# Ledger of designs, part 19: VH-VL binders against Uncharacterized protein Os08g0218700/LOC_Os08g12160

Target 1, 194 residues: Uncharacterized protein Os08g0218700/LOC_Os08g12160, of Oryza sativa subsp. japonica (Rice) (q6yue5)
Amino acid sequence: AKEEKPVVVLPPAAAPGEAPSADAAAFVRSCCDTALQADRDGSSFCYYHLLPYAAFFEGNQVKVAEVAATILSTNLWVYVDQLRKVQGGAGKGDPNLNACVDDFSVAAGENITREALQSLGRLAAAGNGKRSKEDLENAQKWIKGVEKPYNGGIGKASGCEIGYLFTYSDDLPAQKTLGYTFDTASSLINHIKL
Short names: E, the ipSAE of ESMFold2; O, the ipSAE of OpenDDE; V2, 0.75 times the mean of E and O plus 0.25 times the DockQ between their complexes.

## First folded at step 13 (VH-VL; framework fv_mosunetuzumab)

Design y4 (from x5 with heavy chain H99R; at its last look DockQ between E and O 0.02; V2 from the best seeds 0.00; counts 0 for: pae O 6.4 > 2, placed apart)
Fold by ESMFold2, look of step 13:
Structure y4 (fold): chain C 194 residues (1-194), chain A 120 residues (1-120), chain B 112 residues (1-112)
Amino acid sequence: as target 1 above (194 residues)
Amino acid sequence: EVQLVQSGAEVKKPGASVKVSCKASGYTFTSYYIHWVRQAPGQGLEWIGWINPSGGSTYYNEKFQGRATLTADTSTSTAYLELSSLRSEDTAVYYCARRSYHFYWYFDSWGQGTLVTVSS
Amino acid sequence: DIVMTQSPDSLAVSLGERATINCKSSKSVLYSEYNKNYLAWYQQKPGQPPKLLIYWASTRESGVPDRFSGSGSGTDFTLTISSLQAEDVAVYYCQQYYSYPTFGQGTKVEIK
């Protein structure tokens, strides 16, 4: 089937050598530490990967979550593309790989991704206390879809065992960061205040 | 506080089997893979395999395939390593270790170790 | 499997002096898109389980003293103890997690 790509793209990152203001950097640090305080490595990943976009957040935690979600969607789309290539090659006929492609493809779907990112955009535009619960729930629904293979089904025929994908590790480089991009987006979304 | 508490030392004869337990506490047991690593006296660390407690999927280092069996009991939050057809070179301290939540296979928590001695 | 080779096998260092341990992998453990090296270092004192010191090649685990540092990239990595203390007498292991985990053979650090 024809590949679908996410519509939303990242805002421009800071140019090489261009540093954000101390206040902008401190805001990113605060958002990451608050959302991922129990996972120091995750908080570090969050900070250093979101810092290039610090000028665009303007003190708005939902904009931080929106950029994190966009990064996750890109990582996920790349990962599904890699999984499909393995499925057509070295992994042809592997039932676990087939289940994993199915589960991640649903999460990478154009409709659910667009709805989640547009919902985050609306949440960012709304003032504190005026944010829609439905928009937050749309973003959280998408996150649960990405999470599915990590807590997934019982047995190979009913779900994806992530551990078996390590057989294809050289062909699945996006797998190496997917967990952190997921944790970053999930934690930031769950800290959005209505 | 994350804890992995293992069963006590065992002495076995060649050809016997041993079953080592690893009881987890302080976290959601089914959310983290448990790995098993052993260390012969005065030697380095040797990876045995992993179990995903969610669903019971396992993977083994080829050296141990056919002799090692990893299981998990989610009702007691306990992982087990059973090693059969024991030989003297299986004398080692056996560790359970928790893999990081992500796809990253460094081990942030280790059990205290279980000495298995194989001798006549 | 990715083979991890440490050097030296044993190292004697005077108190307060610098200890340097090298680790070489048989293939790159660098994920270049995100500039991440999938390499950890462990300390194992006698009678104790291994303790995580460093992950991502250079990130110190919480509670690890500043005198421990990791460096390197790709296939060549170094653990440095900038000022050896008596409590640092241990065996040190590198471990890759780019694929299924493998450990170096260990480097024993002793006081000269």
Scores: ipSAE 0.201, ipTM 0.650, lowest interface PAE 5.0, mean pLDDT 86
Fold by OpenDDE, look of step 13:
Structure y4 (fold): chain C 194 residues (1-194), chain A 120 residues (1-120), chain B 112 residues (1-112)
Amino acid sequence: as target 1 above (194 residues)
Amino acid sequence: EVQLVQSGAEVKKPGASVKVSCKASGYTFTSYYIHWVRQAPGQGLEWIGWINPSGGSTYYNEKFQGRATLTADTSTSTAYLELSSLRSEDTAVYYCARRSYHFYWYFDSWGQGTLVTVSS
Amino acid sequence: DIVMTQSPDSLAVSLGERATINCKSSKSVLYSEYNKNYLAWYQQKPGQPPKLLIYWASTRESGVPDRFSGSGSGTDFTLTISSLQAEDVAVYYCQQYYSYPTFGQGTKVEIK
């Protein structure tokens, strides 16, 4: 599972030539503002990043979280690939980087990701009905698993920390993207109510 | 014909509250968001917030958070804006506006406006 | 919030001449996937509410005369009155609706 790429499927694109409606966009904005109240930049990223999928949410906050999680899973894998390139190049032999790659590789695992996304899918499908506590816990467990390698251990130097990897590469765009997508997905998932 | 008819001018003291009404007709009231926009004398337009008459959900410009309250009465097809803790800078013409027929937040129908004057 | 800035603040144009109003957004209001600009123009006469003229940056609202036209994309937009008429004396506003609505400060159009 550690070496397998996750198979993630984003919702289909909106009908050609039809931009998201204001009501749909407003829903995305409200979800983002609610989930990311303490971070204006994060809220803005959330909004613009999820706006292309606005038509699919239909007032369902869990669907917003589901799409955000799907995007996160994709970006996570991209980031892992970039880390592996650094690991095989300038960062070869760095035990901290190796640990970072291992931790993110586990978090990006196909089976773990699939299970979390399926749980979110079921939660979304429940709509206003009874939502499974187990599914919510699965989703939350997954996002915590992503958080761990990203933040590293408390008081521990980690190759996953922002700035450390710049020792080996001046440009790691996936790192920034992962940060924003993680914050978005994490916040939305954590705001899911049973 | 779509019409939005607002209540008459108001004169208030600082610290008071004002409630402006907007009666909608000519369309299904619950099918369109109602937005509120104000305009200080000789100034531009400032967005206050929106209400979804279907269910009553609202969203406010941060500037008005805690002071503005939007409500809607579906039985009378009337939207309301209440603004509390009035200040002199709240003196403005307040407009209700309907989101576009095309479901985007440009506004194809406006009320005639309600002047609210805040003075000692 | 997306800040809208118009120029000029005031414009005097002779009857029958072209009037040009510019509007700039602090961020792009283009939805690239569908190539749509979330930009509207309004006309406001004294004692009246704003009246919708243009939406999608260049589409005229029903009943709006052909002498009104909108152009631009991304962050820079223009409202043009090809031949100014007496009834066109008003303040004109641009408005983005890519996010929560924000308006330009307005441009007053007068007859020279």
Scores: ipSAE 0.017, ipTM 0.590, lowest interface PAE 6.4, mean pLDDT 88
ESMFold2 (binder alone), look of step 13: mean pLDDT 93; pTM 0.947

Design y5 (from x5 with heavy chain S54N G55S S57N; at its last look DockQ between E and O 0.43; V2 from the best seeds 0.51)
Fold by ESMFold2, look of step 14:
Structure y5 (fold): chain C 194 residues (1-194), chain A 120 residues (1-120), chain B 112 residues (1-112)
Amino acid sequence: as target 1 above (194 residues)
Amino acid sequence: EVQLVQSGAEVKKPGASVKVSCKASGYTFTSYYIHWVRQAPGQGLEWIGWINPNSGNTYYNEKFQGRATLTADTSTSTAYLELSSLRSEDTAVYYCARHSYHFYWYFDSWGQGTLVTVSS
Amino acid sequence: DIVMTQSPDSLAVSLGERATINCKSSKSVLYSEYNKNYLAWYQQKPGQPPKLLIYWASTRESGVPDRFSGSGSGTDFTLTISSLQAEDVAVYYCQQYYSYPTFGQGTKVEIK
């Protein structure tokens, strides 16, 4: 029947007029508050963006992390598309923009994204106490790869100086939320219990 | 606890240069930009620019281009602002500041300020 | 550049009364998809560095008293001190971070 499916695919979101059950919503709130603490604006972003998928999680924190990682990978792909459009337009010939396109294209790469999401899928399927340390490390390695171009040197060196991209801020709307999307995925992945 | 501790007040003559230091502690120095802001007596806040301590890359507000030089020493977790060809209107308090949370450039941590007085 | 303009330049308010400070940006600082305004407010007392009060236009920084509140969206923003205290005598600045930072010219709040 279906031979090939995109690795970067979100589960179905709730219909516009459909609310999740109170239990499903409370679970999302709990996961976000635990991973990002209740006092952070990040926890509110986590809840807002993950709530539409609440029915998918079924009490499984790793499924929450898996959806968050999928959202991050989607946002990275959108961001790379925006960077490439600027590179062909207003940013033509900008060496830093060229480096940013290259570095974020690597971070958004299909193979490394697929491996990370497959590792999260295995973690979700395995259940508590049976999860592979190696699968968690694969997902964490991917997160570190995203950090390098984004945070201007988190994990030390990056070829991309994101601070220079503020020149193009009107043409890079995905940059506005990438930090929250990254923090949501990173924090949820790092709170997975083996 | 994030701390930014700046060097002491300076008195300079017109035409001289000044170098202000900003020593950071309580966080990973290479993971955040350091921004510089000045404030002339009785005046508002004026953004000078940023340095990425990890890369050494800098960006300057056009007003300061060619006169300001931002540097960082990762071995001492110290950022520096050097301002050359000083004039009397450069008399101001100079602040270093760290942005909060990724690349959302509101400043939750400030140095105590360094008064630079330029007088004949 | 995004120009930030505050009004008034100075105001005098009796202790316990409401102080209202306006800030207008020359360009929208709202990312409408997430309803996030890239706007911060600072308090600066004599001889001190600025202190962050509000970010995202309306979110109070930790430890900031409840009498400080921010409101507005897009290009028009307001800082309100609901009941002025003696320690609130300061200059207040708005600042956008939608692009490279720019600050308002400041509003001096004094006791009447």
Scores: ipSAE 0.648, ipTM 0.843, lowest interface PAE 1.2, mean pLDDT 88
Fold by OpenDDE, look of step 14:
Structure y5 (fold): chain C 194 residues (1-194), chain A 120 residues (1-120), chain B 112 residues (1-112)
Amino acid sequence: as target 1 above (194 residues)
Amino acid sequence: EVQLVQSGAEVKKPGASVKVSCKASGYTFTSYYIHWVRQAPGQGLEWIGWINPNSGNTYYNEKFQGRATLTADTSTSTAYLELSSLRSEDTAVYYCARHSYHFYWYFDSWGQGTLVTVSS
Amino acid sequence: DIVMTQSPDSLAVSLGERATINCKSSKSVLYSEYNKNYLAWYQQKPGQPPKLLIYWASTRESGVPDRFSGSGSGTDFTLTISSLQAEDVAVYYCQQYYSYPTFGQGTKVEIK
């Protein structure tokens, strides 16, 4: 599972030049503003990056979270791939980097990712009906699993926190992308109500 | 209101060590990184390193590696900078600063600064 | 390391006049994918710590007067004070956070 790339399928996005309806756009805006209240930049990122999928959401906030999580999953794998490249190159033999790669590899694992996305799918399918507490907890657990390596965790020294990779490269686009997509997905998932 | 309050001025001899404190209030201490930046008299700002109070993990400017030690006490919401083997060129105002956001290293809150003077 | 270079080192401007400070990075601090510049501006008055003015190159921090504005992208950035006030006398610093933090050398703004 540690080295398995998750199979992630995004919903259809709007075709180039095809604008979503005003209502669909407004819904995305509302979801983003609600989830990212104190972060205008984050809310803007959320809005513009999820807007292409506006027609898919149909007023379902969980679907917004589901898409955000799917995007995060993809970017997470990209980040792990970059970490592995560094691990095999300039960072070879660095125990902190190795620990980082291991932790993120687990977080990006196919099975864990699949289970989380399936939970979100079930939550979305429930609509305004009864939502499963277990599914919500599973999704939240997944997000925490992604956050832990990135934030270091209590008593854990890893090379995953900001700055460690700068030892090897000052240009880490995957890290930046992960930051935005994680914040978006985390916020949206944590705002899901039963 | 977010506040970072630092310890008072220090006078040290070359070769000695100094430990500066930074007490945080008005926010969840473990949710933000604390950075340390110094400023020599009449000079610019020099970044020293950061600590994650939640994990205790640290990262240092290579220039200070081996001499600077960052620590944090979550029970008192206090961050510490210890600088050893002091030199005259270490004379500066030392600041603690907080991340404005989790993933971006710009600083929305600063301590008032601590003057450390190294003189024989 | 990304080196930040400000110009000029010092600037004297009459009250009510425009002050312009430039900052150049040795490497682009633009993340093109999201069109975000990892650049901040600080104001430091005598005896005080730096105060955040601008982040993301052009976003004003809360409470910062409208006369302060940031512009630029990539490697070239500008802080503008549209109408200099007496309380604006300070040293201003740019700072990149695309990588670990580095600061410009500072620009001293004085009243002419």
Scores: ipSAE 0.432, ipTM 0.812, lowest interface PAE 2.0, mean pLDDT 90
ESMFold2, look of step 13: ipSAE 0.626; ipTM 0.830
ESMFold2 (binder alone), look of step 13: mean pLDDT 93; pTM 0.941
OpenDDE, look of step 13: ipSAE 0.400; ipTM 0.803
ESMFold2 (binder alone), look of step 14: mean pLDDT 93; pTM 0.946

## First folded at step 14 (VH-VL; framework fv_mosunetuzumab)

Design z1 (from y5 with heavy chain H102F; at its last look DockQ between E and O 0.40; V2 from the best seeds 0.00; counts 0 for: pae E 2.5 > 2, grease 19.4 > 18.9)
Fold by OpenDDE, look of step 14:
Structure z1 (fold): chain C 194 residues (1-194), chain A 120 residues (1-120), chain B 112 residues (1-112)
Amino acid sequence: as target 1 above (194 residues)
Amino acid sequence: EVQLVQSGAEVKKPGASVKVSCKASGYTFTSYYIHWVRQAPGQGLEWIGWINPNSGNTYYNEKFQGRATLTADTSTSTAYLELSSLRSEDTAVYYCARHSYFFYWYFDSWGQGTLVTVSS
Amino acid sequence: DIVMTQSPDSLAVSLGERATINCKSSKSVLYSEYNKNYLAWYQQKPGQPPKLLIYWASTRESGVPDRFSGSGSGTDFTLTISSLQAEDVAVYYCQQYYSYPTFGQGTKVEIK
């Protein structure tokens, strides 16, 4: 359902003052560099964004993607909430905004999100064992579903344009965060191998 | 190499319309936004709007709302700016520019510019 | 709209000397959560379109000489040419992309 809030549980982050081991940090760096390739800025964001969770990954690339996806799902909901606020206020009656709210609401749906994250969880649990093709496809399908309404990136065909929101506010932190987290999660998920 | 090649200079009378073209090459046309920026003689840069060639979606600076029309032809990898009801103050060099990154509106590639002169 | 204001409007600098251009935004263009400034610098030579020099306030575009550097954060930014060369004669523009693009009025750099 479009209005369902996803239940997202993030793994524990490092406590303030606790630094991850060099190996754990290096693993995150490697995953980010591999996933984002020549995008240095994106890789840097990926690294610092996921570094607090470095101890959780234990050399499992899929766990990195899982955490990134979890963060994305949270931010997606926050973004939708902000869109709804604008929709109920300054943007009331704007069909473009309505379309954006609808599309992102679907993408942020609890059931869809849950299923995707469960798939990633199973993939992660498989470790170096046989990974389920179905689970991978499910995760990829989810991220594509998020991508579809999200036209903040390059070359996307959607009725929703992220820039439209600047009509109502020039301060859109959720939008900016969503951009970074989407790029990170998408890249990491798409680099998962069976 | 990424290239944006614009149409030649135009001379128009007040009240007329002008259509400037911007042909893209060296990259996937539908994968990048095209922005339009103009520059009056001896003046700064003024942003007009953007188009997503893939979707056809557009957004305009409020100043140009109703007068500017952005379009894109994917078959020819060409973007167009049409400006109607021309005024003398519309005299400027008009540039097309490509989006630099996924989410950020800085411009890594520019057309050579098209001078549009509006005079009676 | 976020208004960008540059200073000075024009600058004459001797060859080999430092050129400094300032840019102020009417609103912060810093996304504090990730410490990124949505600020770019362009160089425009006579009869040419603008050329991207700096993005994210301090990152040089590929092919841009090391003598060009960007600094600053929030609302105050600076473009520095450490050693002015003859080919650096141009008008320089700052541009924010925190919101819809707006440009500074430009700073003309000439050789003294």
Scores: ipSAE 0.375, ipTM 0.794, lowest interface PAE 2.2, mean pLDDT 89
Fold by ESMFold2, look of step 14:
Structure z1 (fold): chain C 194 residues (1-194), chain A 120 residues (1-120), chain B 112 residues (1-112)
Amino acid sequence: as target 1 above (194 residues)
Amino acid sequence: EVQLVQSGAEVKKPGASVKVSCKASGYTFTSYYIHWVRQAPGQGLEWIGWINPNSGNTYYNEKFQGRATLTADTSTSTAYLELSSLRSEDTAVYYCARHSYFFYWYFDSWGQGTLVTVSS
Amino acid sequence: DIVMTQSPDSLAVSLGERATINCKSSKSVLYSEYNKNYLAWYQQKPGQPPKLLIYWASTRESGVPDRFSGSGSGTDFTLTISSLQAEDVAVYYCQQYYSYPTFGQGTKVEIK
């Protein structure tokens, strides 16, 4: 039993070889460097993977966070789909994989994801100094929920041991970038100004 | 600043056990695996395994399966390696190391090492 | 397991000269969608633990001098020290983290 995919749409990306305006590119760089300073590789990942959407942002840091969150939710859904395919195949009967499917499926839940992305949309529309604390808290709560399967939180319960998933590394390509897509979204959301 | 401080050198007889400690500070202990790596005199690095301090789950390189035991004490932020049935070939420096984050298992912090000498 | 093989085993280089160390993996460690190579380099000076120099094949860790550079992709990687200094006498290890970690056998760098 699969979770229904969230209805989430990324804005059109620039085609390969198309350059954004210098101002749009500088804005993405500034957002990424501010959110992920002291992590040069994380900042580079943030910049080059969000740059295709630079024309959408229009100087609005919350739109950058919104796109990053949408990319994270898409990557997470792809990962859950990959985990389920392994569960039905090479990983059949593996209790840890079963726990990981369950835990990541909760993290990818359609309702909590939709509510978080809607909250980010409202934050983006409101502009600086007009943003709801409740909407920011909803987005931040969702991010903490996405982190939970990774055993990353103090006191959080998780049955999934991610270290054992390396057994299926070739069948789980989405996990190769999941950490960076999470760090990008999390850091950008936590730098939203009300 | 992230630091891993290990217990002092040990001298053991063949057939004995040794327990090496690794005390972590400067980060949330339960958020990262602790890995163990050893280095025999004049030899390269050999990965022993990992422990998740949050879950207590462990994974071992096949070479050490059945002889190595990894544990963690979250109340003291300390990881332990116990190696049993020691042989002279187990004479080595034993390191603990912390991986980066999530699935990025390069080691950005290392303990100072613990020399274990097994005298026949 | 992904086997990591370094060459040469030992290298003697005059002060100020270029040192080049090669590392080959038995399987690609490239995630091609994002062009990321899961390859790290470590320096181990005599009597010290290994120290991370480079990750993602070419990204220098904080505090590492710019004379150290990493390059390569897929299965073939290179660590270069552009101008060898006396403090660079060490053994250098490559390590993959595409799967459970494995290390190259090491390359000892000496002053000629």
Scores: ipSAE 0.460, ipTM 0.758, lowest interface PAE 2.5, mean pLDDT 87
ESMFold2 (binder alone), look of step 14: mean pLDDT 93; pTM 0.946

Design z2 (from y5 with heavy chain H102Y; at its last look DockQ between E and O 0.50; V2 from the best seeds 0.49)
Fold by ESMFold2, look of step 14:
Structure z2 (fold): chain C 194 residues (1-194), chain A 120 residues (1-120), chain B 112 residues (1-112)
Amino acid sequence: as target 1 above (194 residues)
Amino acid sequence: EVQLVQSGAEVKKPGASVKVSCKASGYTFTSYYIHWVRQAPGQGLEWIGWINPNSGNTYYNEKFQGRATLTADTSTSTAYLELSSLRSEDTAVYYCARHSYYFYWYFDSWGQGTLVTVSS
Amino acid sequence: DIVMTQSPDSLAVSLGERATINCKSSKSVLYSEYNKNYLAWYQQKPGQPPKLLIYWASTRESGVPDRFSGSGSGTDFTLTISSLQAEDVAVYYCQQYYSYPTFGQGTKVEIK
């Protein structure tokens, strides 16, 4: 079976230069500040990168998390493609790069990503107080799976040392946003109220 | 509150070695690299390298390769820089620093610095 | 490595006047997809460690006064102190984090 990217489904973004309504912008600010209050530069990243989708959220915190998770999954998939290109080129034979390709490929797996995004979709469709604990736990399990190669996982289990990947900095542009996209999605998912 | 507290000043003779400590508190020690930067008197900042306290892996600026050794003790949340075969040009203040994000290495937390003086 | 070059090496500015420090990188530190410049500025006062002022070229660190501003993109960056105060006497460093860190040589700011 061939490995294909998950379908990336984002709502229409505001055109460049269009401003969202004040109410929609304030809602995004509130969600970001609540979820990332301990990290103001992370909260600012959250706000400005989710703001283009502000009209979609309609006061639903889970829709904000869903878009953030979709952005993370897209970033992961692009990152894995970039890692594989380096592995076939400048990084051929690099054992650390090989470990990083393996570990991030698991994190970007089509089935686990689809299941997590579907769980977030169900959480978004449900109302506050009607959200499934199982769906939230499924999304949280996916976030923990992404965390393993990103932060060394549980214990010291990952063979991927991200700090060595800075050797390939020009060939890995998706790496440059991965930290913020992960932190944004993780924080928003963990602040979903059941 | 993130704190990096370094060991006291050292006076060494040429050819000796020095080991500077950096004790971390206020965060999960194994979740961040520790970077080392030095500054000779009246000079600018010079990056030495990093250690991942979780894995024990290190990376060194090529200028210091073979003379610098970075280690970490997770039981005491302490990182160490050892510099061997000291010469007068190694006289400097040595800083440990922590990056803000794992992927984005701007340094929002610095130790107070350790003066190492190498004189014959 | 990415070489960071500052200018001038030193400058003297009257209290309340504008100080301008330039930093040039040997290659672009811009991630163009997100329009993010991997550039930080530090202030270092005598006997103290460096203090982070600006990251992402223009974002102030928490607690940094609004008289400090960063601008520029790609390879050319500027730190501006709009109204110099006595406590701003320091050496200022730029630093890229697009790849392994490198620092500019520093710019000393004095009151004239």
Scores: ipSAE 0.556, ipTM 0.805, lowest interface PAE 1.7, mean pLDDT 87
Fold by OpenDDE, look of step 14:
Structure z2 (fold): chain C 194 residues (1-194), chain A 120 residues (1-120), chain B 112 residues (1-112)
Amino acid sequence: as target 1 above (194 residues)
Amino acid sequence: EVQLVQSGAEVKKPGASVKVSCKASGYTFTSYYIHWVRQAPGQGLEWIGWINPNSGNTYYNEKFQGRATLTADTSTSTAYLELSSLRSEDTAVYYCARHSYYFYWYFDSWGQGTLVTVSS
Amino acid sequence: DIVMTQSPDSLAVSLGERATINCKSSKSVLYSEYNKNYLAWYQQKPGQPPKLLIYWASTRESGVPDRFSGSGSGTDFTLTISSLQAEDVAVYYCQQYYSYPTFGQGTKVEIK
């Protein structure tokens, strides 16, 4: 996959000051609670960050996952950019960091991201009809790909596991954001049923 | 029930090495990081490092770099801390603890602790 | 390194009274974007490992009595025991996980 920034288009969000309908909000809450189950904090994050898009979902749980995945894809790129800055600076010459950058660059790749989001889009479009197993597998595969850098990376040589970047900085907001968005998207995607 | 069961107390001479074990049960061993924290008598808690049992990757507090070695055996769901070149200052209770995979370094489960005494 | 400092070092409180422990971080452990404080509290009784009480500064761990509460944000945090019970005699530690884990020096809570 090319290391190009993917074009990510989010659906319309509520304007500042606009509140979704009670039903729309309740749907988001339900989706988040169901997907994240016992993780109250995760569910709260899910609800808060997806609530602006509540009007878009129209009772479609897959659309919730689609939006979450879209947000994740954006944050992946932001994180990769941060990693590259570290790579060119304080972490210059660190082979583990280089491996980390490579792994996340692949995960954030335009083509694989696009394919995953398109799969989710198709799943969403199917509504209550027959959903494609292949599309679901594609989405799940993408999430596993995002997880990979956290799990030792290619050849288990990646420096992307939690804590490695703290060698260079104690403040890594992109990493934290990625964590939340990953958990949300992963949970929602993995909760999709055929 | 989640359990972390550590090996028994150790008495060592200065310059020796000690290896403490931590056997995990009640959960998927490879889904959580294992951290090691020690506590000198009457003192606070000091973080040593973590291991990802899935990858085997480790990260150490710089203070222990070169002396501490973390390992994990997935077949037995057991994590190990080896500390070499022991000094009297290394006398402490050593704890293993887990944190959720990937994120959030707070520890919801702890081993019972292993007292390591270093004395001449 | 983020240094955690607790106060007081020791506290004697009568049964049924409020116990308050403070914890200060040398650096903010608030991730402002999500309004999350990367702060945990632990209880350690003699001869036992630490037990998780609070995480995210104010969320009680499952099974923790309601009399325990955490508050604060940024660099200043407080653990409150609203009505001290005999079983609450312990050393309490704050811990930040904004970066690699560091702990406060502990506060010993005793019955007056």
Scores: ipSAE 0.431, ipTM 0.813, lowest interface PAE 1.7, mean pLDDT 89
ESMFold2 (binder alone), look of step 14: mean pLDDT 93; pTM 0.948

